# Ledger of designs, part 12: VH-VL binders against Ribosome maturation factor RimP (rimP)

Target 1, 164 residues: Ribosome maturation factor RimP (rimP), of Thermodesulfovibrio yellowstonii (b5yjx5)
Amino acid sequence: MNIKELKDKITDYANIVGEQEGVEIVNVEIYPGGKGLTLRIFIDKEGGVTIKDCENFSRAIEAILDVEDPIKSSYTLEVSSPGIDRPLKNKKDFLRNIGRDVKITTKEKIADNTFFIGKIVDVGDDWVRIEIQETKIKGSKKKGKTELLFIPFNKIIKAQVYLG
Below, E stands for the ipSAE of ESMFold2; O stands for the ipSAE of OpenDDE; V2 stands for 0.75 times the mean of E and O plus 0.25 times the DockQ between their complexes.

## First folded at step 4 (VH-VL)

Design G39 (framework fv_tislelizumab; at its last look DockQ between E and O 0.16; V2 from the best seeds 0.00; counts 0 for: pae E 21.0 > 2, placed apart)
Fold by ESMFold2-Fast, scan of step 4:
Structure G39 (fold): chain C 164 residues (1-164), chain A 120 residues (1-120), chain B 107 residues (1-107)
Amino acid sequence: as target 1 above (164 residues)
Amino acid sequence: QVQLQESGPGLVKPSETLSLTCTVSGGSISSYYVHWIRQPPGKGLEWIGYIYYSGSTKYNPSLKSRVTISKDTSKNQVSLKLSSVTAADTAVYYCARDRGSYWLGYFDYWGQGTTVTVSS
Amino acid sequence: DIVMTQSPDSLAVSLGERATINCKSSQSISSYVAWYQQKPGQPPKLLINAASSLQSGVPDRFSGSGYGTDFTLTISSLQAEDVAVYYCQQSYSTPLTFGQGTKLEIK
């Protein structure tokens, strides 16, 4: 199955779970990354979504994915609300988000900056590697060159998934 | 000039643990990443893993269950242990320098290589 | 894992002629490619890093180019001492991976 067909199928499952759990499906994203595919489902509801709502939704959709088995490779499932920043606090958090954009603030300058937005490319015992755009020309459709940055964990103040 | 020199037993029996040492001169192992790379006879190069001064290691997933890389800073040496060896582990084993306090992933200095044959 | 595929597997070129070796990655790796030369009984020697940055002491008949998934090593005028196996290697993410090698011989 190609990625579009898979996205459509996952979206159908998400809508079924959403109806059951009383949440609205805002968006479904699928990216190649890390251990295979990254599935990100954004949910919302009147009054706001809680972390518990995201956990309940995640468990329910995982049960359907286990039964229907639409993904033959490994995958990472993330359920969140557009208003919820997901903090990354340890190596396991970074590993789970390989292929996703993150925002990182550091205690000291790395490549003359202390704030970074980029895609997680690789994760080691005491470091994370992210890919950032060296230049981004405002209003240009042209892709800029990218730069890989090596950030030691001991220099990170905070890190979160970047939702755009 | 920085030099790296591998040493080891040459011949190892199947199921045993292979132990190799990389001795560095002209520089400190505390200043860079040291990687192990191997090459079976007539074949290409396979990355095994690295160690950094901090004790940080990373291993090729294909070998992770069998490989351990360690260091002895006082002797300026890095060691590779590979357990449960088979004939498939027969290769020339190289240690190589990855220059920088950050992992760069390319190798400007290599040892001359040590040949390991796994045979009864 | 990022898979690096070289072409051709072997190449015969006359002295003074241009030799071109190609390397493709299974995913975009920006410019994070290194090229090595290996002669029989010797360790690999770094020729180029960052796709196009020539290492000190390497003759300027060697050059590298490419970005993303397609990379090329060029020897502008082959000399006898260039007979070797050439390897590309990605330095984008671990595990670090090498191409299968291209054997360069004199025609």
Scores: ipSAE 0.482, ipTM 0.766, lowest interface PAE 2.1, mean pLDDT 85
Fold by OpenDDE, look of step 5:
Structure G39 (fold): chain C 164 residues (1-164), chain A 120 residues (1-120), chain B 107 residues (1-107)
Amino acid sequence: as target 1 above (164 residues)
Amino acid sequence: QVQLQESGPGLVKPSETLSLTCTVSGGSISSYYVHWIRQPPGKGLEWIGYIYYSGSTKYNPSLKSRVTISKDTSKNQVSLKLSSVTAADTAVYYCARDRGSYWLGYFDYWGQGTTVTVSS
Amino acid sequence: DIVMTQSPDSLAVSLGERATINCKSSQSISSYVAWYQQKPGQPPKLLINAASSLQSGVPDRFSGSGYGTDFTLTISSLQAEDVAVYYCQQSYSTPLTFGQGTKLEIK
């Protein structure tokens, strides 16, 4: 079995566990380590991943790996969150970050701007709505201290969580 | 000006699928968000969902498993399907336009509504 | 879901007098509130959006105010044609939700 095949298998197992544990599999990495192979699995979920989530996932996938025994050598398992630097690319990415501040760059001007910082308020199939503080959107009839901005995914160049 | 008109069967049997059509005139459905809202007799308003220019939809979670909204651009029509209907689905059904732009959520034009009764 | 609660459920006001309808949201929704008027046998009619923006063609005796969680629709001088059910609606997030309605009658 080559590394690619192994990665595919591990990913399949991870997805099964993910479904059971209520977490999303972001990425699976396999590389040579000090004790044979290192399996690094990145998981995420709405509201963020806790240490307990990682522990539960780790136990669950180890159980499967013990039964299926796809790795003939010793291995080390690492389970972690992708961190705040993970790009937001699709609906799932934005959904898991509802309520968090994000920075978004668009490929074209929206309300005369291409860079936005705001809180994710709502997410659709192909759009995100963010709440921008103390910003007036040109042409908007809305009044107040905050504005909601509707951004289609296809207009986004880059998006990620913003810590402020 | 923009006009919306709902049409479809006024009577649906329990467990069947309610099917309605919203015909839009005076404007293209490709330029607007079209929503479905219903109102049970003597009660308030419930948002069902919408479809907008990209074809993307958003549904009320309370109805999501039973609702499908679609559009026919060639006919300038939006359709609503609600499966497994019960007496609780008896209501006047409205389609309404949302200007959309970048804030969504205000209904400036409404159809006259169509009454749907669920009865055996 | 964001819950919109109107008060009162019903209101009787004399002709020429001020009518006030309140709407409270379960969370802060900035100014993303619309008000509708519905007469019997008719669909709702948009009166105000963005909490205070009067729609074209709506008499200026209608006004809206509020920000955050508390919103108010005011009719400065009630007219006979203003008898209707009024609804507030939030457009902050989906699912879009309405208040339960306020029935306004002439005293």
Scores: ipSAE 0.021, ipTM 0.629, lowest interface PAE 5.5, mean pLDDT 88
Fold by ESMFold2, look of step 5:
Structure G39 (fold): chain C 164 residues (1-164), chain A 120 residues (1-120), chain B 107 residues (1-107)
Amino acid sequence: as target 1 above (164 residues)
Amino acid sequence: QVQLQESGPGLVKPSETLSLTCTVSGGSISSYYVHWIRQPPGKGLEWIGYIYYSGSTKYNPSLKSRVTISKDTSKNQVSLKLSSVTAADTAVYYCARDRGSYWLGYFDYWGQGTTVTVSS
Amino acid sequence: DIVMTQSPDSLAVSLGERATINCKSSQSISSYVAWYQQKPGQPPKLLINAASSLQSGVPDRFSGSGYGTDFTLTISSLQAEDVAVYYCQQSYSTPLTFGQGTKLEIK
């Protein structure tokens, strides 16, 4: 079995477990490690992945791997959330992160700014809409407004999850 | 071109559940918000709620305990259920699309509407 | 909830003259207003979004303006086919809310 076929099988198993455990499969990677193959599965869900989610997924996927035995060598299983330093580039990236804060830099001004921090509220075929807390205008202690801003993908230089 | 069409029973008895289906043709419900809006006879428009591709929903607080919006992606359909109906729920019910343009929530595609009467 | 209040409730204007419909929000909503036209037995038709952006296929006698809390829909020269009920709608936050409607008639 070549690596692509193994990856496809593992992805199929992961998707089955993902439906059962309420998580989405972002990516599956297979590469050599110190004790054999390393199998890395990235999972995600609305509101973020918890340690319990990773543990539940790991338990369930290992049970399938024990029965189906698709990996002949020793392997290490890693289950984790996507790294926050990975850019959001396409529609799927933004969809996975609805409800999360994002920082976006655009190549030209939109509403007089080229840098935005806000919560992803909507994603279309070629755009993302974010909820922005409006900047203080005269030094008010509280933000007075929430603004919803549309950003076309073709104007985005880079976008990343924003943790604060 | 995208078209929306509502369907369901035109007459519903009080205390029963109103069930409507919005069928989308000429396009997919993926990556779009589908909303339900209703209009009582001779009255204005009331937003009921929406469902997004991911299954996420938002409901008008005035109806939240009675309303459920769901989807069937394989049939390209969105369903509305409104429980414990009364005469006040008599209205024309519309489904509408919000593509998420520059601002949140304006409706560029509307279904023709389906009239629901709640009467004993 | 953001309350949208239209004025007047009913408006009669002579053919060829200007019709003006106002909409006021209970709080600032930037430019997040849409306007709809509804004729009997039909769904609402989107005329204007973002307070002033004319929808494709809408005659240029329709225009919109406003920012913050006060918004206006204007028909520069009323035509017979413009007889309808007009609604403003805030698109700033959920629950999305509509004005009560303005019935436009020919004098």
Scores: ipSAE 0.000, ipTM 0.453, lowest interface PAE 21.0, mean pLDDT 82
ESMFold2 (binder alone), look of step 5: mean pLDDT 91; pTM 0.938

Design G5 (from F5 with heavy chain L105R; framework fv_zigakibart)
Fold by ESMFold2-Fast, scan of step 4:
Structure G5 (fold): chain C 164 residues (1-164), chain A 121 residues (1-121), chain B 107 residues (1-107)
Amino acid sequence: as target 1 above (164 residues)
Amino acid sequence: QVQLVQSGAEVKKPGASVKVSCKASGYTFTSYYMHWVRQAPGQGLEWMGYINPSGGSTKYNEKFKGKATMTSDTSASTAYMELSSLRSDDTAVYYCARDRGSYWRGYFDYWGQGTTVTVSS
Amino acid sequence: DIVMTQSPSTLSASVGDRVTITCKASQSISSYVAWYQQKPGKAPKLLISAASSLQSGVPSRFSGSGSGTEFTLTISSLQPDDFATYFCQQSYSTPLTFGQGTKLEIK
């Protein structure tokens, strides 16, 4: 079948697995490569997907692909969440990742720092709010502080999902 | 002396539109976000959205998207909130409120006196 | 949306009493809560920001505490001028949301 028909079938299978696993299907990409086809499925959920969510989804979709056998050539399956493969560049990228940890580098200091790791709490037209936790020195009995930072988009050099 | 002075009470028919004004004085108008909050008779407070008078960017509570329009006039130091397609459940007191910080923080240190909007058949 | 639940809905107390109003958030909001006082026919007045920061000009008998999901407003020695409705509000994320209010009646 042509690529568009295959994409439609894969998208249908992905939606079935998504309902089963509690994740939303954001996008399905299919493109030819030197060693066959690459199937890339982007999944998401409120609060963000974990590596385990991607692994569980991959196993379930592969089971369907084995039974239905829609691809006659070799293929590579990739499952990921939006923003892992590329920087977050615009409002919709940040909106898709509310609840997830991100790392952000800014052009100038905000609260005496130019690098931040924190959870996206809210997103406006011109800003993102992240919740950061002050890192305590290992072995210290002092608790970390939680702080909400307002970061204007025009001050961001680079932002991407933080996986650990 | 910070003051927010709102326009007077309005009585409208269902389907009409109403535009409420909020004139600011005693501070630099473009340095603070302006929020709109409504309160139905005998009920609690409901956040509608904000406008940043510096540049005019807005954010709406999803319930009011396509229903409310927030604008500002920097030369007049006045913020506006317009409600279209009025229904009886839009009957409320509408407040403008200044955000405490020079950027959005969500703490309302000064409020207008309120504008009563009554929608009657 | 973050839901703010306030208790009690109505509270009756005598002058000189210590009164406490509670506010619960449906998820952790750290310390990003404000408290407002509203008298009949008037706009609300900011009393406390960031859970415990007393607004300038507000009497010291008012105090706030809490973090995470449970917050309290305390009036250490109730005065006649304190008759009003009190509202909590989260400022953690939009849409900003308020509790349903607590009406404080002086006995």
Scores: ipSAE 0.378, ipTM 0.731, lowest interface PAE 2.8, mean pLDDT 86

Design G6 (from F5 with heavy chain L105Q; framework fv_zigakibart; at its last look DockQ between E and O 0.02; V2 from the best seeds 0.00; counts 0 for: pae E 15.2 > 2, placed apart)
Fold by OpenDDE, look of step 5:
Structure G6 (fold): chain C 164 residues (1-164), chain A 121 residues (1-121), chain B 107 residues (1-107)
Amino acid sequence: as target 1 above (164 residues)
Amino acid sequence: QVQLVQSGAEVKKPGASVKVSCKASGYTFTSYYMHWVRQAPGQGLEWMGYINPSGGSTKYNEKFKGKATMTSDTSASTAYMELSSLRSDDTAVYYCARDRGSYWQGYFDYWGQGTTVTVSS
Amino acid sequence: DIVMTQSPSTLSASVGDRVTITCKASQSISSYVAWYQQKPGKAPKLLISAASSLQSGVPSRFSGSGSGTEFTLTISSLQPDDFATYFCQQSYSTPLTFGQGTKLEIK
């Protein structure tokens, strides 16, 4: 069995466990490690992945791997969250990050801009709405007007969680 | 002039289905989201959801998931809403309403005349 | 869901009166509020969007104000044609929600 085939199998097992544990499988990586193969599985869920989630997932996937025994050699399993570097690509990604700040780059100008930082406040099937806080103009007591921006998914080039 | 013309009143028995139509004219149908709002007798307004005629994407109020199905026919510039498993509490006037913006703003600038759906045994 | 609490439910006034209707949101919604007028047997009519933006064709006696959680619709001098039911609506997030309405009646 080649690495690609193994990856496919592991991904299948991971998806099964993901459904059971209520987590999404973001990616599966297999590479040569110090003690045979290293399996790295990236999981995510709404509200974020906890250490406990990773532990539970790890136990569950190991149980399947022990039964199915797809790997002939020793392996190391790593389960982790994709972190803040995960691109937001679809509705699920944006839904998962409601309430978080994101940076978005668009293909065309929206409200005279192509780059936005704001909090996700709402998500549709084909759009995201973000709340942009206008930077307090230095010296003006005027509470920056909060503006909601409607951004269709098809206009987005890149989106990512922003940790200001 | 922008116009939304809805289908006529419907009388249905419990358990039946009804499909209400909303024919749009006077603007580019695919450029605006179409919303549906209902109003029970003597009651307030309830947002049911919307459809984007461009691509057919929808978003439903959770309250009406499984109850309402929104579709559109771009060739006919018509939006449809089907209500299934009708109950007495589904008795209401149903409105189609155009979103004010090309990017939907969540405001309704034009409304259909309403379709009365009566569910009675 | 964002709850819009509208007050009063019923308002009696005379022609020429200044009337004010209030809408309170369960959370901050910035200025994303619309006001509608509805007459019996008719569809609602958009009067104001974005809390204070008067729609085309709407008389200037109508005005909207507010931000955050409190919003008001004001009719500076009530006309006979203004007796109707009024609704506030938030457009901040889905599901979009309306106030319960204010019936403006002739005194």
Scores: ipSAE 0.760, ipTM 0.919, lowest interface PAE 0.5, mean pLDDT 93
Fold by ESMFold2-Fast, scan of step 4:
Structure G6 (fold): chain C 164 residues (1-164), chain A 121 residues (1-121), chain B 107 residues (1-107)
Amino acid sequence: as target 1 above (164 residues)
Amino acid sequence: QVQLVQSGAEVKKPGASVKVSCKASGYTFTSYYMHWVRQAPGQGLEWMGYINPSGGSTKYNEKFKGKATMTSDTSASTAYMELSSLRSDDTAVYYCARDRGSYWQGYFDYWGQGTTVTVSS
Amino acid sequence: DIVMTQSPSTLSASVGDRVTITCKASQSISSYVAWYQQKPGKAPKLLISAASSLQSGVPSRFSGSGSGTEFTLTISSLQPDDFATYFCQQSYSTPLTFGQGTKLEIK
């Protein structure tokens, strides 16, 4: 089938899976890449998409593609949300993402680490405050604790929204 | 011994400004954040904001943006809080309070004695 | 903003009583809560930080507990000097916010 017919079929399959998984289909892209076709489906939902949402969607779509077999050549399936990997560059970016998980890499050690994953809880003129979830210690009666860390903007190499 | 000593009581008319001082002693002034908290008569405590005397960076409670201005004088080990365009509901006791450690922690281990500001026509 | 709801607003007790004051946060604040004591005409005094850390110089009859959204201040054996107003405060995020206060008075 031609590329337009294929895109229409994939979009139909994606909409069916989207209804089942509670996500909206933003866009479907099909283009030649590597030794075959690349199928990229962009999904979104209220509250933001998690990595698990992308994984669940990928498995469901892959099952349909295996049964229907619309592509005779090799292909790669990619599922993502628009802007999932966009960097946080300034105070305004961090302010817009208060309450969301982020991953941050720093130039210098803070609390003996240079890589952090945590929820943005507060933002100042020259810092961001991140809540890092600590896992429960095996065999301990203590509950899991969270640690709040201040990360100076001038020490950040890279920061992005973390989706799972 | 750590002490925070505030300026004396003020009586102002609506529309005026007031500037409250808080002189610190007994510790390294630039190593601790200074917060400002007010308490209206018979009411609870309300956080206004902080200043980091090291560098002078500030953060305000949104309610006080454009109304309160916090500054510090490192040579005098003194923090200031100026409140402009005074209204009758600004009548309160204003406290400065020291915050433990690097960056703010939000635990006020030492407080000034308070400055009563009365706004009346 | 994080709302701190304190209960009761007024508490009557006798010397020697075990007294508890509760504070609830509108969202999880882990252990980032402080407790203060205020006597008439005086500035507040820090009693407890990080939910359970007793401030130096504060009598051991004072203790704090809790995590997440619910916190308690306990006075194990009330003394005459303890009649005062008590405030909780979250230190999780700005703006920092206080409970409305609990006035502890003689029964």
Scores: ipSAE 0.636, ipTM 0.853, lowest interface PAE 1.4, mean pLDDT 88
Fold by ESMFold2, look of step 5:
Structure G6 (fold): chain C 164 residues (1-164), chain A 121 residues (1-121), chain B 107 residues (1-107)
Amino acid sequence: as target 1 above (164 residues)
Amino acid sequence: QVQLVQSGAEVKKPGASVKVSCKASGYTFTSYYMHWVRQAPGQGLEWMGYINPSGGSTKYNEKFKGKATMTSDTSASTAYMELSSLRSDDTAVYYCARDRGSYWQGYFDYWGQGTTVTVSS
Amino acid sequence: DIVMTQSPSTLSASVGDRVTITCKASQSISSYVAWYQQKPGKAPKLLISAASSLQSGVPSRFSGSGSGTEFTLTISSLQPDDFATYFCQQSYSTPLTFGQGTKLEIK
């Protein structure tokens, strides 16, 4: 069985699991790595994929792989969301992640800080609003009650989903 | 019209063997896993294992390893289950059941009518 | 092995009633649950897969819900044809296991 045929089989398995887990299959990659093959499956869903979604998908696809045994050599399974490994750049990126914790670095001080960790609560045309609960990270110190902070997009150096 | 038609009832003595058949029609036999499920009198359902008719690979519930042997004949679109060294507590209705997906999913969308196996001395 | 525990074991109801049957798994199994109906002397019939997906040809008065460890089968308005025994089944891992059944009978 060549790599294309194997990719088709793995994609079929992934689609079966995706239907049951409520996630979309964005991409399936199979390539040589280390001692054997690396199977990399990207999943997504409306509102974003959590670590729990990836864990559930991984367990389910491994159950099928155990039964079907399509790969006779060793392999590594990687399940992730493409949205988690990319920075948030525009309104659409932030909207997709409402309710998620994010890390934001700004090019100038806002409320005496340049680093922020908080939950995205709203998104405007030129800004994101985050709800900051007390946190301690290198370069950022904030104590006290939960507060709301508006961060203009044009002040953001980088923003990324924060999973803790 | 997917159909699974099983062989008729069997009455056996302890120590004997029995082979139950399950003939499939209305679909591509080798494209779906076939499961076996038993139901003792007045009891619930108990999964025994499956066979993949494409290639003949099997998996057994550990409780039935050594008791049950599952095979298939692709030219006859028929799955078989043989029970050996029968005891009175093997008395049950035995069902074949098709897995819903063309790969393993574990949901049984079509069932045979059941085969009653009675073991008595 | 994953134990599926159904409740109640017997349920007495009248035509037109709304009934609910519960199934609890001994560990989290996501949504990998099926529900079956079995009438005396007949094979089981698949009603619901993946906790909530209604099988084609099954009346819409049947519905399923749940995720994780607790699952329900609901019949919104009981009909005469619905008096039967109902089983839940997990498809999360082998060995596949069934609940002990719920007999739904006329009050």
Scores: ipSAE 0.000, ipTM 0.527, lowest interface PAE 15.2, mean pLDDT 84
ESMFold2 (binder alone), look of step 5: mean pLDDT 94; pTM 0.957

Design G7 (from F5 with heavy chain S102E; framework fv_zigakibart)
Fold by ESMFold2-Fast, scan of step 4:
Structure G7 (fold): chain C 164 residues (1-164), chain A 121 residues (1-121), chain B 107 residues (1-107)
Amino acid sequence: as target 1 above (164 residues)
Amino acid sequence: QVQLVQSGAEVKKPGASVKVSCKASGYTFTSYYMHWVRQAPGQGLEWMGYINPSGGSTKYNEKFKGKATMTSDTSASTAYMELSSLRSDDTAVYYCARDRGEYWLGYFDYWGQGTTVTVSS
Amino acid sequence: DIVMTQSPSTLSASVGDRVTITCKASQSISSYVAWYQQKPGKAPKLLISAASSLQSGVPSRFSGSGSGTEFTLTISSLQPDDFATYFCQQSYSTPLTFGQGTKLEIK
C-alpha cells in the first residue's frame, strides 16, 4: 500500500476512534522516522485535549491497527494536539480552544494590561472571554480570586495556545 | 429614567412567525447589549441570546439557532426578536433585558414588561 | 452547558423568619452568579450580582454568599413584600443559564 492509501486508511480508523472517544481528528501524518514509519495523529476537542485523552486514543487505535494489520514494517504511533506555537487568528481558532490556556497581546490596555495568560471561557462573533487568576486570597481553598476579561478581537495583536 | 417597552401580546397558529419589539429609552441604546429571555407558563427562565446594538453582532443559545433572529434599529432605539415556525411549546412570555456592563457581563439590570406569545391551533 | 440546580422548589415561611435558598452549578463558576426576584405578572428584578454584591435599592435583609459551585441567597426577617419566586443565574459563560426557581410563600 502506498503512503497516500495508508494515510486514508489510518484516517478512517482514527475517525472511528475519535467518535468513540469524543475527539476530533485534526491531521494525520505518515513519514519515515525512527526505525520504520511514524504515524502522527493530531486530535482536538472543545475544552482542550488532556494527556488521558491522548492515552485513551492511542490504546484504541493501536487495537484496530493490531487487528487490521495495514503496516507490514515496524511503526511508531504518536498522538498529540496542536502545540504552543499555533497562532489563534480567527473566531474558529478560539472556538476550538475553549477550555485551554492562551496568551494574548493587545493593542491597548484592558484592565491596565496589554498581555494576558488565561483560560478561554467563551467566544463570540467579535470577542473572546478569558479567565485569569487574581491575587491569592488568604485562607481560601481556591487558587485565588479569578477575573473574567472581555477582549474584542479587533484589539488583539497576537494570540497563541499556552502550554506552560 | 431607563425604560424598556415591549410590543403587545400575540396569538399565533402553529407554523406562523412572530416579531417582538423592545423600545429603549433613558440611556444610550448602542452602549449596552440587549438580551432576550423567555418563560413558559409556570416554568423557569431561559436565555435565548443577545444582540450588540453597536454593529449588530449576535450570539444565540444553540437551542434557538435557526429559530430566533435578533435585530436592532439604532435610529428607533428598538431591539427585535423574531421567532419562526412556531410550535405550541413556544408559548411563553418573552422578555428583553439590558446587560449591566459596557460589554456583556450577564447581569440584567433592566427588563421589559414582557410580551405574551400564545401558540395554539 | 452549565446546569444550575436550585433548591427547594417551594418554601413556606412566616414573616420574620430567616430563609435560605440554594443554587448549585454543575461546574465551577467562581463568583459569577446573580439572583433575581419575580413577582406574579411582572418581569424579574436583579437583586444580587457577583454572588454577594447587593443591587442598588435592594433592602439589606437580602444577602448572597458562596463561590465555586454552591451559592446561597438569604433573606433575614421576611417581609410580606418578599412573597415571590427567586432565580439564580450563572454569568460565567454562554449560554447563560438559570435555576428552575424557588417559590417563596409566606405562610
Scores: ipSAE 0.366, ipTM 0.722, lowest interface PAE 3.0, mean pLDDT 85

